# VH-VL binders against Active breakpoint cluster region-related protein (ABR): the designs that were tried, part 2

Target 1, 199 residues: Active breakpoint cluster region-related protein (ABR), of Bos taurus (Bovine) (a6qns3r647to845)
Amino acid sequence: VKISVVTKRERSKVPYIVRQCVEEVEKRGIEEVGIYRISGVATDIQALKAVFDANNKDILLMLSDMDINAIAGTLKLYFRELPEPLLTDRLYPAFMEGIALSDPAAKENCMMHLLRSLPDPNLITFLFLLEHLKRVAEKEPVNKMSLHNLATVFGPTLLRPSEVESKAHLTSAADIWSHDVMAQVQVLLYYLQHPPISF

## First folded at step 1 (VH-VL)

Design bb4 (from bb2 with heavy chain L99P Y101D D102S I103S L104G T105Y G106Y Y107W S108F Y110P; framework fv_pabinafusp)
Fold by ESMFold2-Fast, scan of step 1:
Structure bb4 (fold): chain C 199 residues (1-199), chain A 121 residues (1-121), chain B 112 residues (1-112)
Amino acid sequence: as target 1 above (199 residues)
Amino acid sequence: EVQLVQSGAEVKKPGESLKISCKGSGYSFTDYWIGWVRQMPGKGLEWMGDIYPGDSDTTYSEKFKVQVTISADKSISTAYLQWSSLKASDTAMYYCARPYDSSGYYWFDPWGQGTLVTVSS
Amino acid sequence: DIVMTQTPLSLSVTPGQPASISCRSSQSLVYSDGNTYLHWYLQKPGQSPQLLIYKVSNRDSGVPDRFSGSGSGTDFTLKISRVEAEDVGVYYCMQGTHWPYTFGQGTKVEIK
């Protein structure tokens, strides 16, 4: 279900599943070595996502009892399974072009303009996630997760080429995949290093 | 424990302004919508509107959009319902209510104890 | 707005006997996530509404098992297997599927 439908249904600015997973990670997982990099048990992640999908009162009980890496994995899975990536199919080519700009001023202008072009639910959720990831990176000496490490984990999760775009780039699958993944990482890293203010 | 505590009963005359309150405690006030429900004497429940205190975004039922203003002060975890000019037809019990969790459109629990507003000349 | 219609408007029940309340919505309450956001509240005299049943058939914590909810789409029922004195009050169905939230007109339950 589109993020805009989820936030409208929940009467929230950021999806409930995103807020709850983030809150639990910040409460119990901020000093966990390899948080977001270490995989949680797939069965636990699937079970937790199912409880969120059902909007069951049991969710509060499960959150406190669950392995923190499974909670972190649930957040990643949620973004990965969105019908459209958080940063959108429409803006994907523009993000790829923008991050490739060699002039720093032109790049900043383009990258900031692209954020303002996002639908409000996508923008607000993205800004919420950026702030969370920055807080995680502040504990890098303990958790070993730098801004670059977090960008590597989340970049490909938040933006990916659409099925139509993917077909257009089937000249060398390995080369195209490597190029796009690196650019996806760089887009997220850019926003983590140049946090948008006054949004 | 999660609680919503409302201000006391009010007796007013037509044309007067009024602002009643609903204070949340025991939870993160800025993460939950707070709604207002009207119950006229001997009648059923009517949803008036709600507010998200984190950014003061409000939504009103069409019937109440021009009748009342909903606001919140997150520094003291309090939501407000206000009238610029009361009418006798505003006589009712007013409840504030929070969604059971931060998910919004599901169901409401807890409810405040209610504020009785009486408008008569 | 979704119109919620309850029948009957009032009923008097002999203690220990069953009671049944119907609630009908003007359109389907099934949301796109497959859930049906139809809930039942009880308002005792002088008190705020209290949750009894959420999402058609789930009893809230502490609600006796003599209360049960059922239904689908647009037609829902609340049943009390044996009415007790503490069950007196006005019962409301409520839909949370479509904004704005709407309530039925209420069913007053009294002891004979």
Scores: ipSAE 0.024, ipTM 0.588, lowest interface PAE 5.9, mean pLDDT 86

Design bb5 (from bb2 with heavy chain L99R Y100D D102Y I103G L104S T105G G106S S108L; framework fv_pabinafusp)
Fold by ESMFold2-Fast, scan of step 1:
Structure bb5 (fold): chain C 199 residues (1-199), chain A 121 residues (1-121), chain B 112 residues (1-112)
Amino acid sequence: as target 1 above (199 residues)
Amino acid sequence: EVQLVQSGAEVKKPGESLKISCKGSGYSFTDYWIGWVRQMPGKGLEWMGDIYPGDSDTTYSEKFKVQVTISADKSISTAYLQWSSLKASDTAMYYCARRDYYGSGSYLDYWGQGTLVTVSS
Amino acid sequence: DIVMTQTPLSLSVTPGQPASISCRSSQSLVYSDGNTYLHWYLQKPGQSPQLLIYKVSNRDSGVPDRFSGSGSGTDFTLKISRVEAEDVGVYYCMQGTHWPYTFGQGTKVEIK
């Protein structure tokens, strides 16, 4: 279901599933080697998602007992299965154009304005996720996850090209996917390295 | 351990201003709503409104939106309920409570000890 | 605003005997997601309210098994299988389906 529908229903700023998965990862997964890169068991991820869909307090008990990589996987799956990527289909071409800018000042101005153009639920959830990923990267000596590693994992999850936009830029299917994936990683990496402090 | 600690009892005269507080500890203060509930002497519970401390977004019950102001200071994990001009009819126990998220987030899982406000001439 | 009506308003119970409190809403409390946001609170003498039951039938952490909630739509019941001295207080139902949230008028439970 759309993120705006979820947050409105919950009277929340960030979806409950996002907040709880993040909280649990920070409690007991922050020093897990390869957190977010190592796959959780698919049946565990599906079971956890079903409990969140049921809106039961049993969510907390399941979170405390479940493998941390399954909880991390549930967060990734949630963003991947959104009807529209978190950073939106509408803004995708603008993010790709903005990240390609050579002038640092123009790039900063463009990238910051793109965040302000996001719907409020998408913006607030994205900012929440950025702070979480920065905290994970602070433990890189233990967990082996750099800002670049986290951008590689989440970039393609948070923004994807529409069918029409992919066709517009490249003619080879292999070239389209390779080029776009690198740019998606760079967009997320940019915000991780240049936190939106003026918001 | 999650705790909500409220400011002490107040005795005021009609027309005076007042600001009472609710300090949260043992959890991420900016991730939960703080609601305010009024209980007049010998009466039941009335929902007043709530605040999300992360961005100070507020909602009010119609009855209370002109009577009080709800605010928060996230740097000290404290929410506030304020009157610009107290009336004798404001005499009541005021509770703050944390709103939990199971489902629509409508239930209150931890409550402060209450602040008794007495307004008389 | 949704009106929440509790019956009885007061109840005197012999220790060890069961107690039952009814709560009726002026409109259905089934939310658009299919869940029912009806909750029960207990206020012991001189104390803050405490959560007992959320979403009709789910006991909050630490709440004894002798408390149970049931119901659907507009009619809800809180049952105490064997009332103990520490159960004395005022019980409130609350709806969280419709804004603003509203409480029942309360049911006072006393020991005979």
Scores: ipSAE 0.007, ipTM 0.541, lowest interface PAE 8.7, mean pLDDT 86

Design fb1 (framework fv_refanezumab)
Fold by ESMFold2-Fast, scan of step 1:
Structure fb1 (fold): chain C 199 residues (1-199), chain A 121 residues (1-121), chain B 112 residues (1-112)
Amino acid sequence: as target 1 above (199 residues)
Amino acid sequence: QVQLVQSGSELKKPGASVKVSCKASGYTFTDYAMNWVRQAPGQGLEWMGWINTYTGEPTYADDFTGRFVFSLDTSVSTAYLQISSLKAEDTAVYYCARGYYDYVWGSYDYWGQGTLVTVSS
Amino acid sequence: DIVMTQSPDSLAVSLGERATINCKSSQSVLYSSDNKNYLAWYQQKPGQPPKLLIYWASTRESGVPDRFSGSGSGTDFTLTISSLQAEDVAVYYCQQYYSYWTFGQGTKLEIK
């Protein structure tokens, strides 16, 4: 389900699944070596996601008892499976062009303008995620996760070509993996290194 | 500063297996992909695939599936190439090469010194 | 996969003269979003690993002499050595990194 529908339905600024997974990771996963990089057990991730989808009463109990890597994996899977990527289909080509700019001032102006062009639910959820990932990176000496490591995990989950764009690129590794994935990583890394202020 | 140091040469019989190591130093191991490139005697360079050092996920070129396995030990910043059921045509120098995931981004290209694997009866 | 084809297979040039090596890709390696050509040139001497000379088709790697230059766009690329020196005797490879990695077959450069 589209993120704007979820936040309206929940009467919240950030989806419940995002808030709960982030809170649990910060509570007991912030010093976990390889958090977000190490895979959780697939059946645990699927079970937890199903519980969130069903709005089950057992969700808080499952969160407290579940392996932290499965909770981290659930958050990644949620963003990856959104019908529209968090940073949107509409802005994807503009993010790719903006991140390629060589002039730092032009790049900053473009990247900040693109962020301001996001729908409010997408922007607020993205800013919430950026703050979380920065807190994880602050514990890099223990958890071994740099801003670049986190951008590598989340970049491709937050930025994907639209279905129409993807069809144009079918069976090309360059369009699916090589260049596009690296640019997606660079976009997220840019915002982690240059945090937006006063949006 | 940046160095990729590979294990020494190997002489093997057909049907044996070999494991080549590539130890990285001078940079954050997980920030760059590790590529494997083969060069048979007197031949050109042939890309075998890469491994994402951050996720541990390998990608193999079509000619290098099945008998070839890429793996990591991130605790010692080392990448491995294992070849099983060795054949005479596997005789080659095997290189590891650092890339920014699966391609070059500017001035960060570094190669190991190469490991000669000889397969003969 | 993208097939890289070099020409000539071998080339002999006199010291101080210009050497030109060509490379063709089976499909464009120009990425329209960043307007960069995902093409590199490597030099390999016997018993040594390949050494990066040029990336982004025309950007010279740090420490590479200015007599080496790259040009071209899309599918047709050229490596030029403006004034051949004795130490330039090597095999030269073009490489695309637009879709994974593939190398040309190599061009052997010799002194005439």
Scores: ipSAE 0.000, ipTM 0.432, lowest interface PAE 17.3, mean pLDDT 83

Design fb2 (framework fv_refanezumab)
Fold by ESMFold2-Fast, scan of step 1:
Structure fb2 (fold): chain C 199 residues (1-199), chain A 119 residues (1-119), chain B 112 residues (1-112)
Amino acid sequence: as target 1 above (199 residues)
Amino acid sequence: QVQLVQSGSELKKPGASVKVSCKASGYTFTDYAMNWVRQAPGQGLEWMGWINTYTGEPTYADDFTGRFVFSLDTSVSTAYLQISSLKAEDTAVYYCARESYGDYLFDYWGQGTLVTVSS
Amino acid sequence: DIVMTQSPDSLAVSLGERATINCKSSQSVLYSSDNKNYLAWYQQKPGQPPKLLIYWASTRESGVPDRFSGSGSGTDFTLTISSLQAEDVAVYYCQQYYSYWTFGQGTKLEIK
């Protein structure tokens, strides 16, 4: 279901599933070694996501009882399974071009402009996620998750190339994965390292 | 001040089409969603759907799929409702209503457009 | 869809007396996460668009007279006009905004 439909239905600026999973991870998962990197049990993740999909409310008892890595996995799965990636299909080429700019000032202007070009539900949810991931990374000495580690986990879930455009310059699947995945990681890492304070 | 001004009344024959406009002023058009609400003569209010003014993405209530199309012209801050293959039961006053983002409420309404479908 | 049912369909009240309109939702419109009831009341006078009176079940919109009040929680809600005035003659609608929007059928308020 599109993120704009979800936020409209829930009368909220950020999807309930995103807010609740983030809150639970911050309560009892922020010092968990390998949080977001270590997989939760797949059946637990699917069960929790199904409960959220059913009504998007009042699942606090289930959240309290569930393994924290399953809750973290549910958040990742939610972003991965969005019909359109959080940072959108439309802006994907522009993000790739912007991150490749060599001049730091031009890169900053371009990358910040791209955030302003996102639909409000996408932008607000993305900013919420950035703040959360920054808080997780502040506990790196305990949880062993750096900003780069978090960008590696979430980058590919938030950005996806179109089929036609991905094939335009590269001749093999390995080349496509190598270039696109690293660029996706770099885009998210950029925003984590240069948080948009003016928003 | 915030205002929503709708186009004038329409008299149409069954099978024709109609396009109702809703022109916004006094605020940034793309910051607020626009909803459409129908009211048949002597009847209650019926929510038809909404359109995201930033993305142009429409969402229709179940009873208003197919013949009903929501669209925008952001350059003139105007939302449109088009009804095709008009039927007598489409006779109603059609309202546009702005949605408050913080409260999800219809804080400003257009004056309404009467669409009459008859011989 | 959440079905909203109002009672009565029509009501006649003398000037200065209390008017009470009820609204029932087919499922709870109380959201556990923020503990708010996603219920609003609108007033519609002949030839005019609806006007928002009350939201979050009991919060009065700016500019709405103190004689209007809303109460209730979950599935059962009430709009009260403590001392009816001539300008209050209108049709009143409840609306849930918990899951999209649906309106009650309306209650026509008239002077006796």
Scores: ipSAE 0.000, ipTM 0.441, lowest interface PAE 15.0, mean pLDDT 83

Design fb3 (framework fv_refanezumab)
Fold by ESMFold2-Fast, scan of step 1:
Structure fb3 (fold): chain C 199 residues (1-199), chain A 120 residues (1-120), chain B 112 residues (1-112)
Amino acid sequence: as target 1 above (199 residues)
Amino acid sequence: QVQLVQSGSELKKPGASVKVSCKASGYTFTDYAMNWVRQAPGQGLEWMGWINTYTGEPTYADDFTGRFVFSLDTSVSTAYLQISSLKAEDTAVYYCARDEWGYYYYMDVWGQGTLVTVSS
Amino acid sequence: DIVMTQSPDSLAVSLGERATINCKSSQSVLYSSDNKNYLAWYQQKPGQPPKLLIYWASTRESGVPDRFSGSGSGTDFTLTISSLQAEDVAVYYCQQYYSYWTFGQGTKLEIK
């Protein structure tokens, strides 16, 4: 279900599943070594996602009882399974061009402009996620997760080319895939290192 | 004005079926889940289950599977409760009540209730 | 399932006096991440649907008189009516919404 539909349905700018998973990770997962890098048990992630998808009121019981890596994995899976990536199909080529700019001022102007071009639910959810990931990275001495590590985990999840666009320009699937993944990581890392202020 | 208006009382024989309606007005129907609550004569309130107004997916409490069906007609902002193979112990007032999806789960708006009487 | 138990089953209080109704849950309805108690109180008068009085254990619903207040946390909750009025004669129900929804058995409030 599109994020805009979910947030309208919930009367919130940030989806309930995103808010609850983030809160639980910050409560008891912020010092977990390899949080977001270590996979939770697949059956636990599937069970928790099913409970959220059903809007089952057991959500709060499951969150407190479940392995923290499964909760972290559920958040990652939610973003991965969105019909359109959080940062959108439409803006993907512009993000790739923007991050490749050599001039720092032109890059900043472009990257900030792209953020402002996101639909409100996408922008507000992204800003919420950025703040969360920065808090996780502040505990790097304990959890061993740097800004770069978090960008590596979430970048490809929040940014990916549409299937149609990817296929249209394939010269070597492996080469295009590897190059794009590095750029996706760099886009998220840019926003983590240059936090948008006054939004 | 936000309100839930239910269909009128029903008198049925054992083995018959009944369909109770709950029409919402004054708000966006799909922004709230709809609950069904039963109250037998002189007894307390018993939660039966809820239906997701956006997807149409029902969830039933353990005692209310099989004979009970929750459904929707979103074009007219109406939720339905159908009871098949009626028994004397189904005699009760049936209420619909909304709760907001996401953060708020208390039931702030209730229908007036529909009395279903099952007798021979 | 979370079982809700009210006490007393019935209560008679003189006009103008304080009425106190208790509610106990079989497990905590306090969610530590948001620090909220998932508990509501409803008033039901004869022939009428339940009316929401209190939510989040202590927040009064709009239009509900100041004499109604809710307190408690975790597993033990109280509804207080500071100065009983004639129109307050009703059955009062507590309800948890921490895991699904379950109601207490109700407390019948009468004037003595």
Scores: ipSAE 0.000, ipTM 0.455, lowest interface PAE 13.8, mean pLDDT 85

Design fb4 (framework fv_refanezumab)
Fold by ESMFold2-Fast, scan of step 1:
Structure fb4 (fold): chain C 199 residues (1-199), chain A 122 residues (1-122), chain B 112 residues (1-112)
Amino acid sequence: as target 1 above (199 residues)
Amino acid sequence: QVQLVQSGSELKKPGASVKVSCKASGYTFTDYAMNWVRQAPGQGLEWMGWINTYTGEPTYADDFTGRFVFSLDTSVSTAYLQISSLKAEDTAVYYCARVPYYYDSSGYLDYWGQGTLVTVSS
Amino acid sequence: DIVMTQSPDSLAVSLGERATINCKSSQSVLYSSDNKNYLAWYQQKPGQPPKLLIYWASTRESGVPDRFSGSGSGTDFTLTISSLQAEDVAVYYCQQYYSYWTFGQGTKLEIK
């Protein structure tokens, strides 16, 4: 379901699944070695996502008892399965062009303009995620997750080329990943290193 | 457009039971949770609990366990509050009020029913 | 449970004058992730259900006159009526929705 539909239905700016998974990771997972990098049990991730999708009362009970890597995995899966990536199909070419700019001032102007071009639910959810990931990276000495490591995990999840463009330009999945993945990582890393102070 | 219409006032003897209804219209009933709030004569507002209209599962505040039952009839977009073994201290106006979701405490009470006065006297 | 405490219990203000009602929570209702205060204000007139006035501590509900304003953050909140009108005589309640829902005890506002 589109993120704008979810946030309207919930009367919130950030989806419930995002808020709850982030809260639980910050409570129990912030010192977990390899948080977001180490996979949770696939059946646990699917079960938790199904419970969130069904809007079931058991959500709160499951969150307290579930392996923290499964909760982290549920958040990643949620963003990956969105009908449109969080940073949108429309803006994808502009993000790729902007991050490639050599002049720091031009890059900053472009990257900040692109954030302001996002729909409100996408922007607020993205800013919420950025603050969470920065808090995780502050515990890097313990959890071993740097800003670059988190950008590597989430970049391709939040940014990906449209299916039409991928099919037009590339002939294999390996080729698709090799062409854009580093730029996707760099876009998220840019915002983690240059966080917007206020909007 | 959005309306919550509650059943009329009730006068009951101690030990009896009462069932208050709250009929919703103007929106999709199962998209919003229903809260119950009580107000004793001359007293403030007291939150009793809520019911998830999608799953039918009630959640009660600590002071409202046992004798109080929240239920639904989704086919007629109606929520119910049943109080058994009525006591004089149950005399109050009972309100239903709408919120987005039961597990997300980010919801404010945007639409209220008109209230149902339940009087318990010998 | 989060306990909400209002002050004063009752207040008498002359027509056209400013009325100020305070609300204090036993713990912060500011959610750091979205930087919002989960605090609402309601107006209740005799024989009527409560009416939502303000949510997110300072956002006025549609149709509420601009003389009503909310302010504050964390644990301390204020409802202000800048120029009291006759129809503003009511009991005012603050409410947190950060962790479930709890109401303050109410402040009765009367004309002097």
Scores: ipSAE 0.000, ipTM 0.426, lowest interface PAE 18.9, mean pLDDT 83

Design fb5 (framework fv_refanezumab)
Fold by ESMFold2-Fast, scan of step 1:
Structure fb5 (fold): chain C 199 residues (1-199), chain A 120 residues (1-120), chain B 112 residues (1-112)
Amino acid sequence: as target 1 above (199 residues)
Amino acid sequence: QVQLVQSGSELKKPGASVKVSCKASGYTFTDYAMNWVRQAPGQGLEWMGWINTYTGEPTYADDFTGRFVFSLDTSVSTAYLQISSLKAEDTAVYYCARDHSGYDWYFDLWGQGTLVTVSS
Amino acid sequence: DIVMTQSPDSLAVSLGERATINCKSSQSVLYSSDNKNYLAWYQQKPGQPPKLLIYWASTRESGVPDRFSGSGSGTDFTLTISSLQAEDVAVYYCQQYYSYWTFGQGTKLEIK
């Protein structure tokens, strides 16, 4: 279901599943070695996501005893399975062009303008996620997750080409996908290193 | 005006079925889940279950599995409770009540109630 | 299932006096991550549906008079009516919404 529909239904600019998974990770997962990198059990992730999707009212009972890597995996799966990526299909080419700019001032101007072009639910949810990932990275000495590591995990999840866009660029699939993945990582890394202050 | 309007009272014989309706107006139907609550004569409130108005998926309390079915018609913003194979013990006022489908799960709006009487 | 137990079953209080109704849950309804108590109070008058009074244990619903207040945390909760009015005669129910929903058995409030 589109993020805008979910947030409107919930009368919140950040989906409940995102808020609850983030809260649990910060409560008991922020010092877990390899948080977000280490996979949770697939059946646990599917079960938790099903509870959020079909019955978002009894999740509190599952969260307290569930493996923290399954909760982290549920958050990643949620963003990956959105019908449109969080940073949108429409803006994908602009993010790729912006991150490739060599002039630091032009890059900053472009990257900040792109955030302002996001729909409110996408923007506020993205800002919420950025603050969370920054808090995780502050515990890098314990959890071994740098800003680069978190950008590597989440970049391709939040930002991917549409199927139509992808078909236009299938000349050398291995080279194109490798290049695009690096650029997706760099986009998220840019915002983690240059966090927007307020909106 | 935000309201839930339920169908009128029903008098049924044991073994019959009944379908109670709850029509929502004044708000976006799918922003709130719909709950069903039973109150037998002189007794307290008993939560029966809820239905996700966006997905149509029902969830029943343990005592209300089998004969009870929750359904929706989103085109007319209406929720339904069906009870099959009616028993005298089903005699009660049945309420619909909404809760916000996020995390504000308290019941801020209630229907007026539908009395279902099951007698020989 | 979380079981909600109210006390007393019935209570008679003189007009203008304080009425106190208690509610206990079989397990905590305080979620430590958000520090919220998933507890509500309802008022039901004869022939009417229940009306929401208090949610999140202590937040008063819009339009509910200031004389109604909720307190407590975890497993023990209280609804207080500071100065009983004639129109407050009703049955009062607590409800947990931490794990699904369950109601207390109700407390009948009468004028002494």
Scores: ipSAE 0.005, ipTM 0.471, lowest interface PAE 15.1, mean pLDDT 86

Design fb6 (from fb1 with heavy chain G99E Y100P Y101D D102Y V104G W105S Y108F; framework fv_refanezumab)
Fold by ESMFold2-Fast, scan of step 1:
Structure fb6 (fold): chain C 199 residues (1-199), chain A 121 residues (1-121), chain B 112 residues (1-112)
Amino acid sequence: as target 1 above (199 residues)
Amino acid sequence: QVQLVQSGSELKKPGASVKVSCKASGYTFTDYAMNWVRQAPGQGLEWMGWINTYTGEPTYADDFTGRFVFSLDTSVSTAYLQISSLKAEDTAVYYCAREPDYYGSGSFDYWGQGTLVTVSS
Amino acid sequence: DIVMTQSPDSLAVSLGERATINCKSSQSVLYSSDNKNYLAWYQQKPGQPPKLLIYWASTRESGVPDRFSGSGSGTDFTLTISSLQAEDVAVYYCQQYYSYWTFGQGTKLEIK
């Protein structure tokens, strides 16, 4: 279901599943070593996502009782399974071109304009996630998660080429995957290191 | 503007089947769930079940399992209610109603005009 | 299933006077996580489909006149029409959407 449909339905600016998973991670997972990197139990993640999908009113009780890595995994799964990535299929080529720019001023202008080109639900949710990830990284001495570690985890989750574009590049799947993943990581890392304050 | 337009009234004999349609316009059909509500003559509103317009998965209230089938044709933004082996107690106005909460916990913001199904010998 | 019970079954109120309709749920429809009551009120006039008046127990739907108000929490809810007008003659239904959907039996509102 599109993020715009979810936020309109919930009459909120950020999806409920995103807000609740982030709140739990910040409440009791901020000092967890390897948070977001360590996998939660797959059956727990699927069960929690199903509860959100099924409108189970016991969600807060489940969140309090569940392993924090499963809650973190649920947030990652939610973004991974969106019908289109949070940063959109439409803007993917532009993000790849923008991050590759050598002139720092041109790069900043391009990256900021791309962010402002996102639909409001995508932009607001992304800004919410950026603030959360920065708070996680502030506890790096304890949790061992740097901005680069978080960008490595979330980059490919938030940015992927459209299915058509991915299929077009079948000549060298391993090389193309490696190159695209690096660029996806760099895009998210850029925004983590240069947080937009005007949005 | 959002509209739900239902098919016309039906007069059927016991044992026959009927298929009621509900055509949506003015919004993206798959972004909202569709509910079915029955109202027998002079009686109150009775929730029958809902269908997830994105997945096509129906869910039926306990009293409406077996003879009742919810289906969709997303290409024409239309939901359908089929009742098989009609009985006299099926005589009622059948409403489709839109529900905005993806999690299936919203109020019904728009309703079809209703379809009267009369079952008589 | 959550059972919704309305009172009274029928009401006769003079024009310009206050009308009060009550609705009780067999269990709480207040969700502690978001602090919202999953309760709606509908108006149905003869030959017409129901019209949504109030959702989240007290939030008025767009275009609904200020004389309509909803109140209550948990299991006890009230729909109030502060100054009854001729056009308000209808059957009123409460609905819970906390666990699936169930309607009250309806309250018929008439002019004295």
Scores: ipSAE 0.000, ipTM 0.459, lowest interface PAE 14.0, mean pLDDT 84

